# Designs tried in a protein design chat: VHH binders against J-type co-chaperone jac1, mitochondrial (jac1). Part 6

Target 1, 176 residues: J-type co-chaperone jac1, mitochondrial (jac1), of Schizosaccharomyces pombe (q9utl6)
Amino acid sequence: FHSSSCQSEAKNFYKQFEGDISDPPPKGPFDIDLGALKSSYLRKMKTLHPDVAQGKDAALAQRDSAELSKAYNTLKAPLTRAEYILQLQGINPVSEDISNSDPEFLMEIMDVHENISASRDSPEKLLQLSQENQGRKVQEINEIRKAMESSNWDSALLYVNRLRYWNTIDKILHDL
Key: E = the ipSAE of ESMFold2; O = the ipSAE of OpenDDE; V2 = 0.75 times the mean of E and O plus 0.25 times the DockQ between their complexes.

## First folded at step 1 (VHH)

Design y06 (framework vhh_7yz9_2; at its last look DockQ between E and O 0.50; V2 from the best seeds 0.00; counts 0 for: pae E 8.7 > 2, grease 27.4 > 24.2, SAP .739 > .668)
Fold by ESMFold2, look of step 2:
Structure y06 (fold): chain B 176 residues (1-176), chain A 120 residues (1-120)
Amino acid sequence: as target 1 above (176 residues)
Amino acid sequence: QWQLVESGGGLVQAGGSLRLSCTASGFIFSNYAMGWYRQTAGNEREWVAFIYSGGTTTYADSVKGRFTISRDNAKNTVYLQMNSLKPEDTAVYYCARLSPWGSYRPFDYWGQGTPVTVSS
């Protein structure tokens, strides 16, 4: 029914935007020009939108627009972009076994959870915790950038795992 | 339902030994890293030791060389062998399961704790 080669080409997220954004690490930078990415996405979606597609191509346009949206949403966010780049390097970014995890980091995460719980009735303290968490996310993203641009994939995986915890805390703070 | 049940705590003289155990149920034990933490009155929980699913261990500097963490996947049990105990080791000891990456909590279940008192 479906070809694995066709699926792989359609699922090559950077290839979906070829010519409009840089190649992934190690050939290109970790950072993406998000304006260029968004402009490319919107332009390509106009030709794929089911309302514009003609004849036999409407079903293919729906499938292709879904794949383009997945590529865009993956590349626009630093965490999912980094996870995707690790997958391109043959590295599974997610595991229930967290060998070599930093115990001091895990205790820091627990402390932040306890502080959120203790501050649930104080909008001022929750805002401060959110600002501190944004600083932590920026720090981890900087380390991911450095690791990927130097092809240090073990270090990149470590900082991707750390960023995932801070993103989860960010979600908790926004959903309170 | 997940359960972690600690046992083996008690009163011991300085220089003595205790073995703590933690029996787990309700999850695939062999898939998870497990740890021991301790808490003294009025302080934060202090990590003591981790044992990863592949068997690698790591220890806090304060217990390295004196404590040994081990696991028996067939019995769903984690052990902490504590030797050369000091009064400073007096605490409530907690067994914990380490969360998968991206979970809400770095440790998603804690036991009820088993108290250890080391007398001088």
Scores: ipSAE 0.011, ipTM 0.334, lowest interface PAE 8.7, mean pLDDT 81
Fold by ESMFold2-Fast, scan of step 1:
Structure y06 (fold): chain B 176 residues (1-176), chain A 120 residues (1-120)
Amino acid sequence: as target 1 above (176 residues)
Amino acid sequence: QWQLVESGGGLVQAGGSLRLSCTASGFIFSNYAMGWYRQTAGNEREWVAFIYSGGTTTYADSVKGRFTISRDNAKNTVYLQMNSLKPEDTAVYYCARLSPWGSYRPFDYWGQGTPVTVSS
């Protein structure tokens, strides 16, 4: 038996924090203990930093540190975590524009952009829109969790695409 | 799949008016925000005006009070009424369908452009 690309990828990110975090869905939960993840990352980063490493080539230590940082940054955020889990299942997380397949969701996104534009001179309204957007993100994350833990990968991809739009709304609101 | 076709450009004297039109096909026009951009030779493309599906409009400071954006969903058309034209308004004007990604990917389709020349 040769290992699948999915098993190889799982070993690269989740396995770097083995013992501190669970396996990815469907074997484990979608959610990660972020405190445990961060603590593991910081301890391992201290060990891998070139100035601390003993007997290692400094270039190798730098490479290992960069790979660990990529794993941490990928797993700590729900969107990038979900995209990585889809990759582990052999699913391309890079999706086409949803507008043709989901006109109701497109209208919702466009309404949010319109409300942001109409509210740009009102910090109070922008704060309200930010809070509403956090609620939308939580809803998508709940659907992603449900789908991934039940191995419903088509639904997981759909909700990951939706979450990506809401993350972009956060960036737009931050940049105002 | 979808097309945007601009028209109405031309040569006009300073202080004159022009009305640009942009007709869309291949998508549900009423679901999208539409915008106008312009580009002068050797310069970056800059936004001029946006109109959202609910009717909210926004304008660049350089055109506020002189330009008016509007739409006719029955005709799949967005308009730019340009009044009190200045030589600095000389540019190729582009119609754009605003992306659902907003400012991070502001356009998912551009028209071919319509040239406007304002003589002094």
Scores: ipSAE 0.560, ipTM 0.825, lowest interface PAE 1.3, mean pLDDT 86
Fold by OpenDDE, look of step 2:
Structure y06 (fold): chain B 176 residues (1-176), chain A 120 residues (1-120)
Amino acid sequence: as target 1 above (176 residues)
Amino acid sequence: QWQLVESGGGLVQAGGSLRLSCTASGFIFSNYAMGWYRQTAGNEREWVAFIYSGGTTTYADSVKGRFTISRDNAKNTVYLQMNSLKPEDTAVYYCARLSPWGSYRPFDYWGQGTPVTVSS
């Protein structure tokens, strides 16, 4: 019976999978073995499931399961993982203040939107744009990796914001 | 509701200058990046210049060195100083508010536009 006093302190997401995945940057690589992460998640979920969890209050088990799921879903994707790593460093990955924006990137985004608009009636062109956007995402992820692993957090933040925008472009292209 | 009102357009000779103004209302002006676009008949609207909330500026290659974007937060106004104007600068100019990062579009609101005609 988990007494209220034995409530496990909220662990960071990486700590929840300790021993199964590497530490976050800069101690470890940005990339995670997603197979290992998934296996760890499934193993732990099995033990937390209300039907299986012996001695735990069902409500507590549900809470823990939800937390574990959140951890898993955050770490499995590059963008959300990167955002979380920034948070661990005390950096807000999402700023409402556009003063921290990237002017060069803004120009690129404007061009991309124009191109998408011009290509709206051409499936072939849209496919090409989608492929180009995938390339952009890969590039940003690589830059995030390099920045975080070298503890260059300002650069990491910059590239995280770019990646976020490219993801929205994917959604636009997909919806067309 | 949000409003952007452009002014300052008109007829000018090649090599001349114009200053466009855009006054904003209905939102916290100082929190948003602002920009200028232009459009000619039959063509798509193209971006010209942007100014971030912190004052950083960026320009299209076609206007670099000739145009200057600025803002006065106390007046909720963004300006476009256009020098060394060319006939190819002839267009309707639109003021726009830029969307926050992560939006589907880089801008979310603009005015009705002000026409600029540059004669040869």
Scores: ipSAE 0.024, ipTM 0.328, lowest interface PAE 6.4, mean pLDDT 85
ESMFold2 (binder alone), look of step 2: mean pLDDT 79; pTM 0.801

Design y07 (framework vhh_7yz9_2)
Fold by ESMFold2-Fast, scan of step 1:
Structure y07 (fold): chain B 176 residues (1-176), chain A 122 residues (1-122)
Amino acid sequence: as target 1 above (176 residues)
Amino acid sequence: QWQLVESGGGLVQAGGSLRLSCTASGFTFSTYAMGWYRQTAGNEREWVAFISSGGSTTYADSVKGRFTISRDNAKNTVYLQMNSLKPEDTAVYYCAAQTGYYPLTYKEYDYWGQGTPVTVSS
């Protein structure tokens, strides 16, 4: 016998906010109304808060609260949202091949790392590098949006992996 | 509901110390980067200190060597230890949370506290 998996809605994150946000690509837009998402999360979290539930209902509320938080945290950020959308399409969002098959991009990443190291003790320079990196992330997000809304999943996977490296740079900038 | 609740502000003499605390609820604190900001009569919030989800710290030049930011993920709390306080440190201090993976401008932080006033007398 064969085994089947329901990749579509496997994590049910968009369903957690049904009616408040649009469906994921290719049915809906990549972008989410973050204000609507936040408002929906707050209202739903208040209902599921452990202080409201008791006994066996408390255990269910804890589980539902954890799932709701995971859904919210995944969808509110472009990288984790894009990774989740790829998973809904049955695509592994992590690709080891991208860093090895794109030497120009790898060199760009290495140059940015060096610039950060040289600027480590200057908050002003680190802020400037953070702003520059935000521009790179916006560029990748625009490409992800175009690819996903056009069901160009190979391109979407490429840009998602590039965005992941820029998120690593953000983490390094904030970790200095 | 999610909240950031600040405490530890008050009046202190120049050269004194205060420890500010900011306790988070309603979100997965350990995955968030945390920052401290302050606002003076200029009505513009300025960045003071930042701690990543991984615990790495960065400080504004005006407080470097005097202030220390730290976090306790078990208590969902971020701290700002303020030593050698100066009258110019007088401000309302705010804590803020952002996703640890996406750099945000001041206006784009996910969560903000209500602020805690700090007054440093001469």
Scores: ipSAE 0.000, ipTM 0.100, lowest interface PAE 15.7, mean pLDDT 77

Design y08 (framework vhh_7yz9_2)
Fold by ESMFold2-Fast, scan of step 1:
Structure y08 (fold): chain B 176 residues (1-176), chain A 120 residues (1-120)
Amino acid sequence: as target 1 above (176 residues)
Amino acid sequence: QWQLVESGGGLVQAGGSLRLSCTASGSTFSINYMGWYRQTAGNEREWVAFITRGGSTTYADSVKGRFTISRDNAKNTVYLQMNSLKPEDTAVYYCAKAPWLGYSYGLDYWGQGTPVTVSS
């Protein structure tokens, strides 16, 4: 159960863009300047051109490029960003137990699915439901921001799990 | 589209064990959530266990500590290990794809059902 690889951890995703983006909550804001993040990512990727004639340097550049891409992709989207921030706090973001304690939210999901089923043959109604679901996602993101910036980690975990369900609804609508 | 094939039900004495299996076949997973439900004559269908793609599990209070849900993603199969069975567990057990925890609605992708009878 002991692993020496734990002694050589890769650096924090936020630190990979240090100076170009703010610190994560609670020290900084939840929102990230996506233009600044993308510019930083592209600039840093340009410096990681592997030379096919270089052995160790080429391998290190490929590793660094992969890790930088992972960091960028994680931070650019609100759900994966929120999950990562919870992980930085030592919290498992994918706990399913919390969903069982929110019956009002589960009833809302049931109502949404009923409306999707009832609208199966209507592209215009499905579009309306997709737009309504986007509004719910925005609401959860606002609650995540408030919770994380005030170090209310229990609330943050709750709203992150709610946002994940609305993402699942988006997938259901896409797969119809 | 989902096609579900269930197996493992049967007759067992109180205190015994059974393992149910459900294999999804015929298409790529659009949603990787799977659940086990049960129904007795004259009663509504109730959920007993749920599992996400990553293996996170949730159980109904009536089965918690006795039943274990698991999955093999390589085989597209979900299992329900039932231990310390009680006469009250007698029901037809159904495998279902669900869009969320503990619920199956609208797009009813149910298996054929497998009967479990627990004698006292």
Scores: ipSAE 0.000, ipTM 0.102, lowest interface PAE 12.4, mean pLDDT 76

Design y09 (framework vhh_7yz9_2)
Fold by ESMFold2-Fast, scan of step 1:
Structure y09 (fold): chain B 176 residues (1-176), chain A 122 residues (1-122)
Amino acid sequence: as target 1 above (176 residues)
Amino acid sequence: QWQLVESGGGLVQAGGSLRLSCTASGFTVSNNYMGWYRQTAGNEREWVAFIYSGGHTTYADSVKGRFTISRDNAKNTVYLQMNSLKPEDTAVYYCARGPIYYDSSGYSFDYWGQGTPVTVSS
């Protein structure tokens, strides 16, 4: 993606909530006021309700509603927010291969999978593993925050890809 | 190593005050969005208050002006100061590490404590 398209994307997501949330890193913080984000989203959605726009305006309202929902859903979660911020910087968020760059991290992922398999019949053990995985996600998010706010985009890309693996573990734990 | 431990609940008269504590281990509260939720019998958990890494706070309409969320970075602890308590505030209070949308896809939230019960008598 070109730098001008990245700025256009910034206008589409962060600009959707301009005045209610901060600018993205490095200009603003990584963290978003999630209460303000949700309030802004709900207020703006009310103006796009089907009863407000009918006929020729209905199609535009549906498109704008879908775009606003995508912006909200993207920004409200740390992983998708971080991926979007990388895109704003002209970086493909899936360009880093964790298995090649960090064999120790890959071994940790494999160990977690084995522990989950060994614990499938124990709700108590699965809860403990879930809590431990949330701790790992927090650690990655803290590293993403530090990297992005200091414009260390190579580190940010690495930690974003690590966070994605831990999100996959969450899904596995939920599906058990 | 990562965990949250809640404390401070109990029985209090309407109009009284309580302070709940939530101590974190394995991570720093100043680097995270931290929040309090509550659950009454037969109802879903509801959000009460959030504090963000930059110190900004948000509150549910039902508690605005009465409750204050804060943190002590040196003690790695988040507090919920509850003033002007009402019988409707009776609930089990849970400390959660945010963001609230960590699993917006419908997976269950993982709350790291048993919760701390608060009973407000009329």
Scores: ipSAE 0.000, ipTM 0.108, lowest interface PAE 12.7, mean pLDDT 77

Design y10 (framework vhh_7yz9_2; at its last look DockQ between E and O 0.03; V2 from the best seeds 0.00; counts 0 for: pae E 12.8 > 2, placed apart)
Fold by ESMFold2-Fast, scan of step 1:
Structure y10 (fold): chain B 176 residues (1-176), chain A 119 residues (1-119)
Amino acid sequence: as target 1 above (176 residues)
Amino acid sequence: QWQLVESGGGLVQAGGSLRLSCTASGFTFSSYYMGWYRQTAGNEREWVAFINSGGSTTYADSVKGRFTISRDNAKNTVYLQMNSLKPEDTAVYYCATRLFGGYHYMDVWGQGTPVTVSS
């Protein structure tokens, strides 16, 4: 298994918004003020407007805009934020075998898939499953926050991989 | 509210068999996976077998080929058929599930049923 993190990364995403958001864990909180993040992003994007650049400056402005957008999109969502924080710690956020030693979790994910399939003709049941899945995501986020803020990186990795599974379920429910 | 009640444990001679039952109440049993765990004195609980809502099963290597997990959704009951029992199977056996309600996960455990296998 090869990590997608083999290539050189752009500047630290938290540094793109320094002064407007807190440092990442363990120095700062896991949660980000999303309003402050968005306001910082929009303000910084305005200064990178392509129309004020010429020739090679236009190309640099476009690259900087793309990197700022990547930083914003990564930090605004709990899963991608958590994966990025793990990467900052030198940890590959993707487990090679998430199922190893956690057959209970696999049975739970299989149950959710089967319940969705059984409920596809029932908007009421699909809404209930969606609400339950939001609760699962919230629980994993709470565990990630606790683990990261206490520098328990092994636990953080476990919960990040669980959150990724629930994110997949969220997408399936939204596509229905 | 929700409850899991185990039964069927007891004393059996090595090579014998036992069938454990676990009856659930207070939740929609058919929508959740069910599991059996066991705990020996001085050790952490270890998983034994799982069965999902659709009937797919998985087993710990120590019991594969000897134990069979099954469910009866009409009776809200999960079973563990234990064959070719060994002294090392001596433990308190628990059934368990994970429920979601009111934005919180709830791990639900039975009280346990003791199994003693003599040589």
Scores: ipSAE 0.289, ipTM 0.645, lowest interface PAE 3.2, mean pLDDT 85
Fold by OpenDDE, look of step 2:
Structure y10 (fold): chain B 176 residues (1-176), chain A 119 residues (1-119)
Amino acid sequence: as target 1 above (176 residues)
Amino acid sequence: QWQLVESGGGLVQAGGSLRLSCTASGFTFSSYYMGWYRQTAGNEREWVAFINSGGSTTYADSVKGRFTISRDNAKNTVYLQMNSLKPEDTAVYYCATRLFGGYHYMDVWGQGTPVTVSS
C-alpha cells in the first residue's frame, strides 16, 4: 500500500478549482462564477472530510481541507482575489503610505472622513454615505477588472489599494 | 479636514504634574489608535504612549509608571496625565493617530504643545 503521501504541493488557488472556474487574468476574466466556485468547493470538501479520511490520511485531509478553504475564501471576494492575482504576478499588493503612492486618493479619503464625522448624528446621512461608498467600491472593482484583463498591473495595484481602503470605510460606516 | 489640537502644556517644577489634552476632528475618533510623542530640539521625535480603540495602553520605558494615557470617545479627546515630571521630560509633545485602511495608512499630527520642567 504505497501511501502516496500526496504532499499536495501548495497549488495555485485557481488550479485547485481547475475545470470548474476560469483561469485568472490575463488568460481569463477577473470575474468568477461564484456559484461554480462554491459548488466546486463543496464537492471537494466532501471528499476531504475527516469522516472519510481515516488514520494517517486524516491529518493530510485536514491540511488539504484547510488549504482548499483558504483558496475558496481568497477567490470568492473581489479584493482578496485581486490581491492574490497580483501576487501571482510577483507584485506585492501592500503599500504602506497612501500619501506617497496616491495623493489624489488621499484627498478624497480626507473628504470622506470629514463627511462621516459631520454625519454621525444623522442615520439618514450615514446611509447615504454608505451607498456612496458602495458605489466607489463597484467603480474600483470595475477598474481592477479592466486593468488586470489588459495586464496593466500598475493600474491594477492602484485600484486594489483604493478598494482596500473603501472596504475599511465601509466597516466604519456600518459600525456607526 | 483631519485635525488634532493639543493643549495643556506649560512650565512646571520637577516633581509636578501636567495633563495634556488632544482633541480630534474630521475622522471617527473611536475607531483609531491615539498616541503621544515628544520631541526636543535637534532630536528625533520619540514615542511616549499609545492607546488603542479598545482602551489598551502601552508606554515607553522612560515614562512607565509616571504617565497615563486615556481617551474619551464622546469628546473625541485623548489625554496624557503626566506625574512626577523630570527635567528630562522637557519637550514639545505631539498627539498623533494613524488612519489605517487595510494596508494603507496616513499619519495625522497635532501642532504640538510645549512642556518645560524646571529643576
Scores: ipSAE 0.006, ipTM 0.206, lowest interface PAE 10.3, mean pLDDT 86
Fold by ESMFold2, look of step 2:
Structure y10 (fold): chain B 176 residues (1-176), chain A 119 residues (1-119)
Amino acid sequence: as target 1 above (176 residues)
Amino acid sequence: QWQLVESGGGLVQAGGSLRLSCTASGFTFSSYYMGWYRQTAGNEREWVAFINSGGSTTYADSVKGRFTISRDNAKNTVYLQMNSLKPEDTAVYYCATRLFGGYHYMDVWGQGTPVTVSS
């Protein structure tokens, strides 16, 4: 059509599912109806058949399906959803300074790691630690929801960083 | 009844050393991390050092290399060895633990032991 690019410069993952899910905070809630999100994803993927078109059309279908899949996988999980919302606000969601700014939190993390190490031979204690960690994740997600729906972006970043650490612990427990 | 009792504070000259003790009762000491905080008049308490149940430690930047936290689980006691003391280390020192799992905060505190470092 033109000699210049017609593609969008930035993708908004929520726009991929417009009409099926609500807007992100602060306009809409942090929580997403995951059933609606999944149904929208599956329906839209049916119209993006990589093998339906050949040549240039096949390449475009592959790009569109990859973009939709990335949007879906990002929005379906609370941590990646929250990180994405922070990016929409122009905030870098990764912080490497938590060790210097919150020594009490780091001691909590170290204590949990030591308890996991001490409990490797006890399935019942590992289950208890996993349940406790799930409680910590729920608490951080609740704080993220409150902060984002109140446009308190500094607090949201704090709790996203904390959730990332608990997710790492959750992965450690899952891999045992 | 959960309780922490500090001892060992006093008056010491700059450059000197002092060893604080904190004895715990009413809970399984070996299962919990312990910390030291300090407070000067008119200011909020600031953390000084932590030691977890496995013996790993962390320190505030202002005391690294001068203070050492340790624990003796058989005696239900945590220690703070303070070396190369400076007048700015003058404070009331508290030991604390996180027993109830409160977010961001220690929730069991001792009564404090005063430390005065004279120039």
Scores: ipSAE 0.000, ipTM 0.255, lowest interface PAE 12.8, mean pLDDT 81
ESMFold2 (binder alone), look of step 2: mean pLDDT 82; pTM 0.833

Design y11 (framework vhh_7yz9_2)
Fold by ESMFold2-Fast, scan of step 1:
Structure y11 (fold): chain B 176 residues (1-176), chain A 121 residues (1-121)
Amino acid sequence: as target 1 above (176 residues)
Amino acid sequence: QWQLVESGGGLVQAGGSLRLSCTASGLTFSSYAMGWYRQTAGNEREWVAFISSGGLTTYADSVKGRFTISRDNAKNTVYLQMNSLKPEDTAVYYCAAELYSDSPYYEFQHWGQGTPVTVSS
């Protein structure tokens, strides 16, 4: 009925923060208390880097720190969290074909790229485009939340792939 | 381009209160999570309080119940209200802005220059 803790056992990302965050959908909500996640991550990182760690102990601490960092980075961002939840359900998050399924969405993406190109030399316009893109990301995240909490995995996969496009736009705007 | 400017530090007696402010410019503030960290001489920076872009908060055990983090997106400012201050709260306090990336391999962190807080017995 109980499982013992094993330091070399591979744990899923949610289990690494058990007690501090909720279970993933369908058992828990899509949203994570990001403050609680960060707090848990920082407290656990502190315990993995003792002052006297040397040789083999230092190597194990480094491995565990890397695994904890991957779990934290995956869960803190809505896209990578959603992709991970799909993987927990046995779903490949990249199997959806957006270009075949939604030509209107593809046209919207093209329009956004053209607006960015036209606004490249205007910091004020780029800021507005960034804010508009945050709004699109919020819309997709709301749809992902609704779909996952209702166990509508087909819809969740669709909105995850849409969110991925908007995150690419974010990176373009951030790197300008 | 970006800048984080902290203010509100100073000298206070044990049991007193201070409010720290951090105003951001050159970034889309509402998209960033904001944190307060502190550093004492000879020690690494430790996390104190954190507020997500959506307003969810969390605190280090040492300050929980005494400190409150809040944000005002219209003013691009994050605050740390520090009550019931103790001598062990003496440190340089740093504001940090973190952008949640869809990438698991990096995060964007911006740091302020720090504001000193000294709590006397």
Scores: ipSAE 0.000, ipTM 0.187, lowest interface PAE 11.2, mean pLDDT 79

Design y12 (framework vhh_7yz9_2)
Fold by ESMFold2-Fast, scan of step 1:
Structure y12 (fold): chain B 176 residues (1-176), chain A 122 residues (1-122)
Amino acid sequence: as target 1 above (176 residues)
Amino acid sequence: QWQLVESGGGLVQAGGSLRLSCTASGFTFGDYAMGWYRQTAGNEREWVAFIYSGGSTTYADSVKGRFTISRDNAKNTVYLQMNSLKPEDTAVYYCARDRLLWGGSFSYFDYWGQGTPVTVSS
């Protein structure tokens, strides 16, 4: 018996939006209708107001809204969605060391860091690097989608870790 | 790599105090809600306290008024100040990046540290 098993009545992130979004891979698609997700989130958030809770105190309403916000924020973004799907499969999404399994990819990300450093004083060049990074993220998301929808979990883990590096680059560019 | 490292556990007498710390790495700490959970032998992990990214807090009824959760975003650390400890508080305490999503049950999320044991003698 798994030390981290969930109960049959426990509500995971996808179950919190059941009826409004599809099931996770491999049963459903990786992509989520973000409009449907947001609409579901906003409707459900309104029902968690303390005044409409049947006997719930403010702390329980805050707990429920925190859990709902976590579910929404996790599913709306491809990286955190993919990490969550791996966790549903019993896989630690951050266990892989990219430097050991893909030295060529590590060299690419190091080159991107150098290009950012060299372009620090050029807003035009930084914008170009940001656009190039969006392309890399799209490519990794396409690979994650393919892997997860085919139940290729080892490949999914690899591409999720690659996407995380590109998200780090995205954050660096936004903080500059 | 993402990690949570708990510290501060130990042996304490009933009525005593302990302060647990959890240092995070590998993610943007300030953007995430953090929680403390505990587990006794033969039982599933139970939620203890939760702190939002904005600083708002919530507590399990069993610890309200005795425990205080806080965070220091500059140090990537979340704390649990435990006062008026009872023998029933004896457990391994775990830090988590997110609250337990599955009501009353253990999560498949490996977003837990190794835990820090707390023993409260009677």
Scores: ipSAE 0.000, ipTM 0.099, lowest interface PAE 19.2, mean pLDDT 77

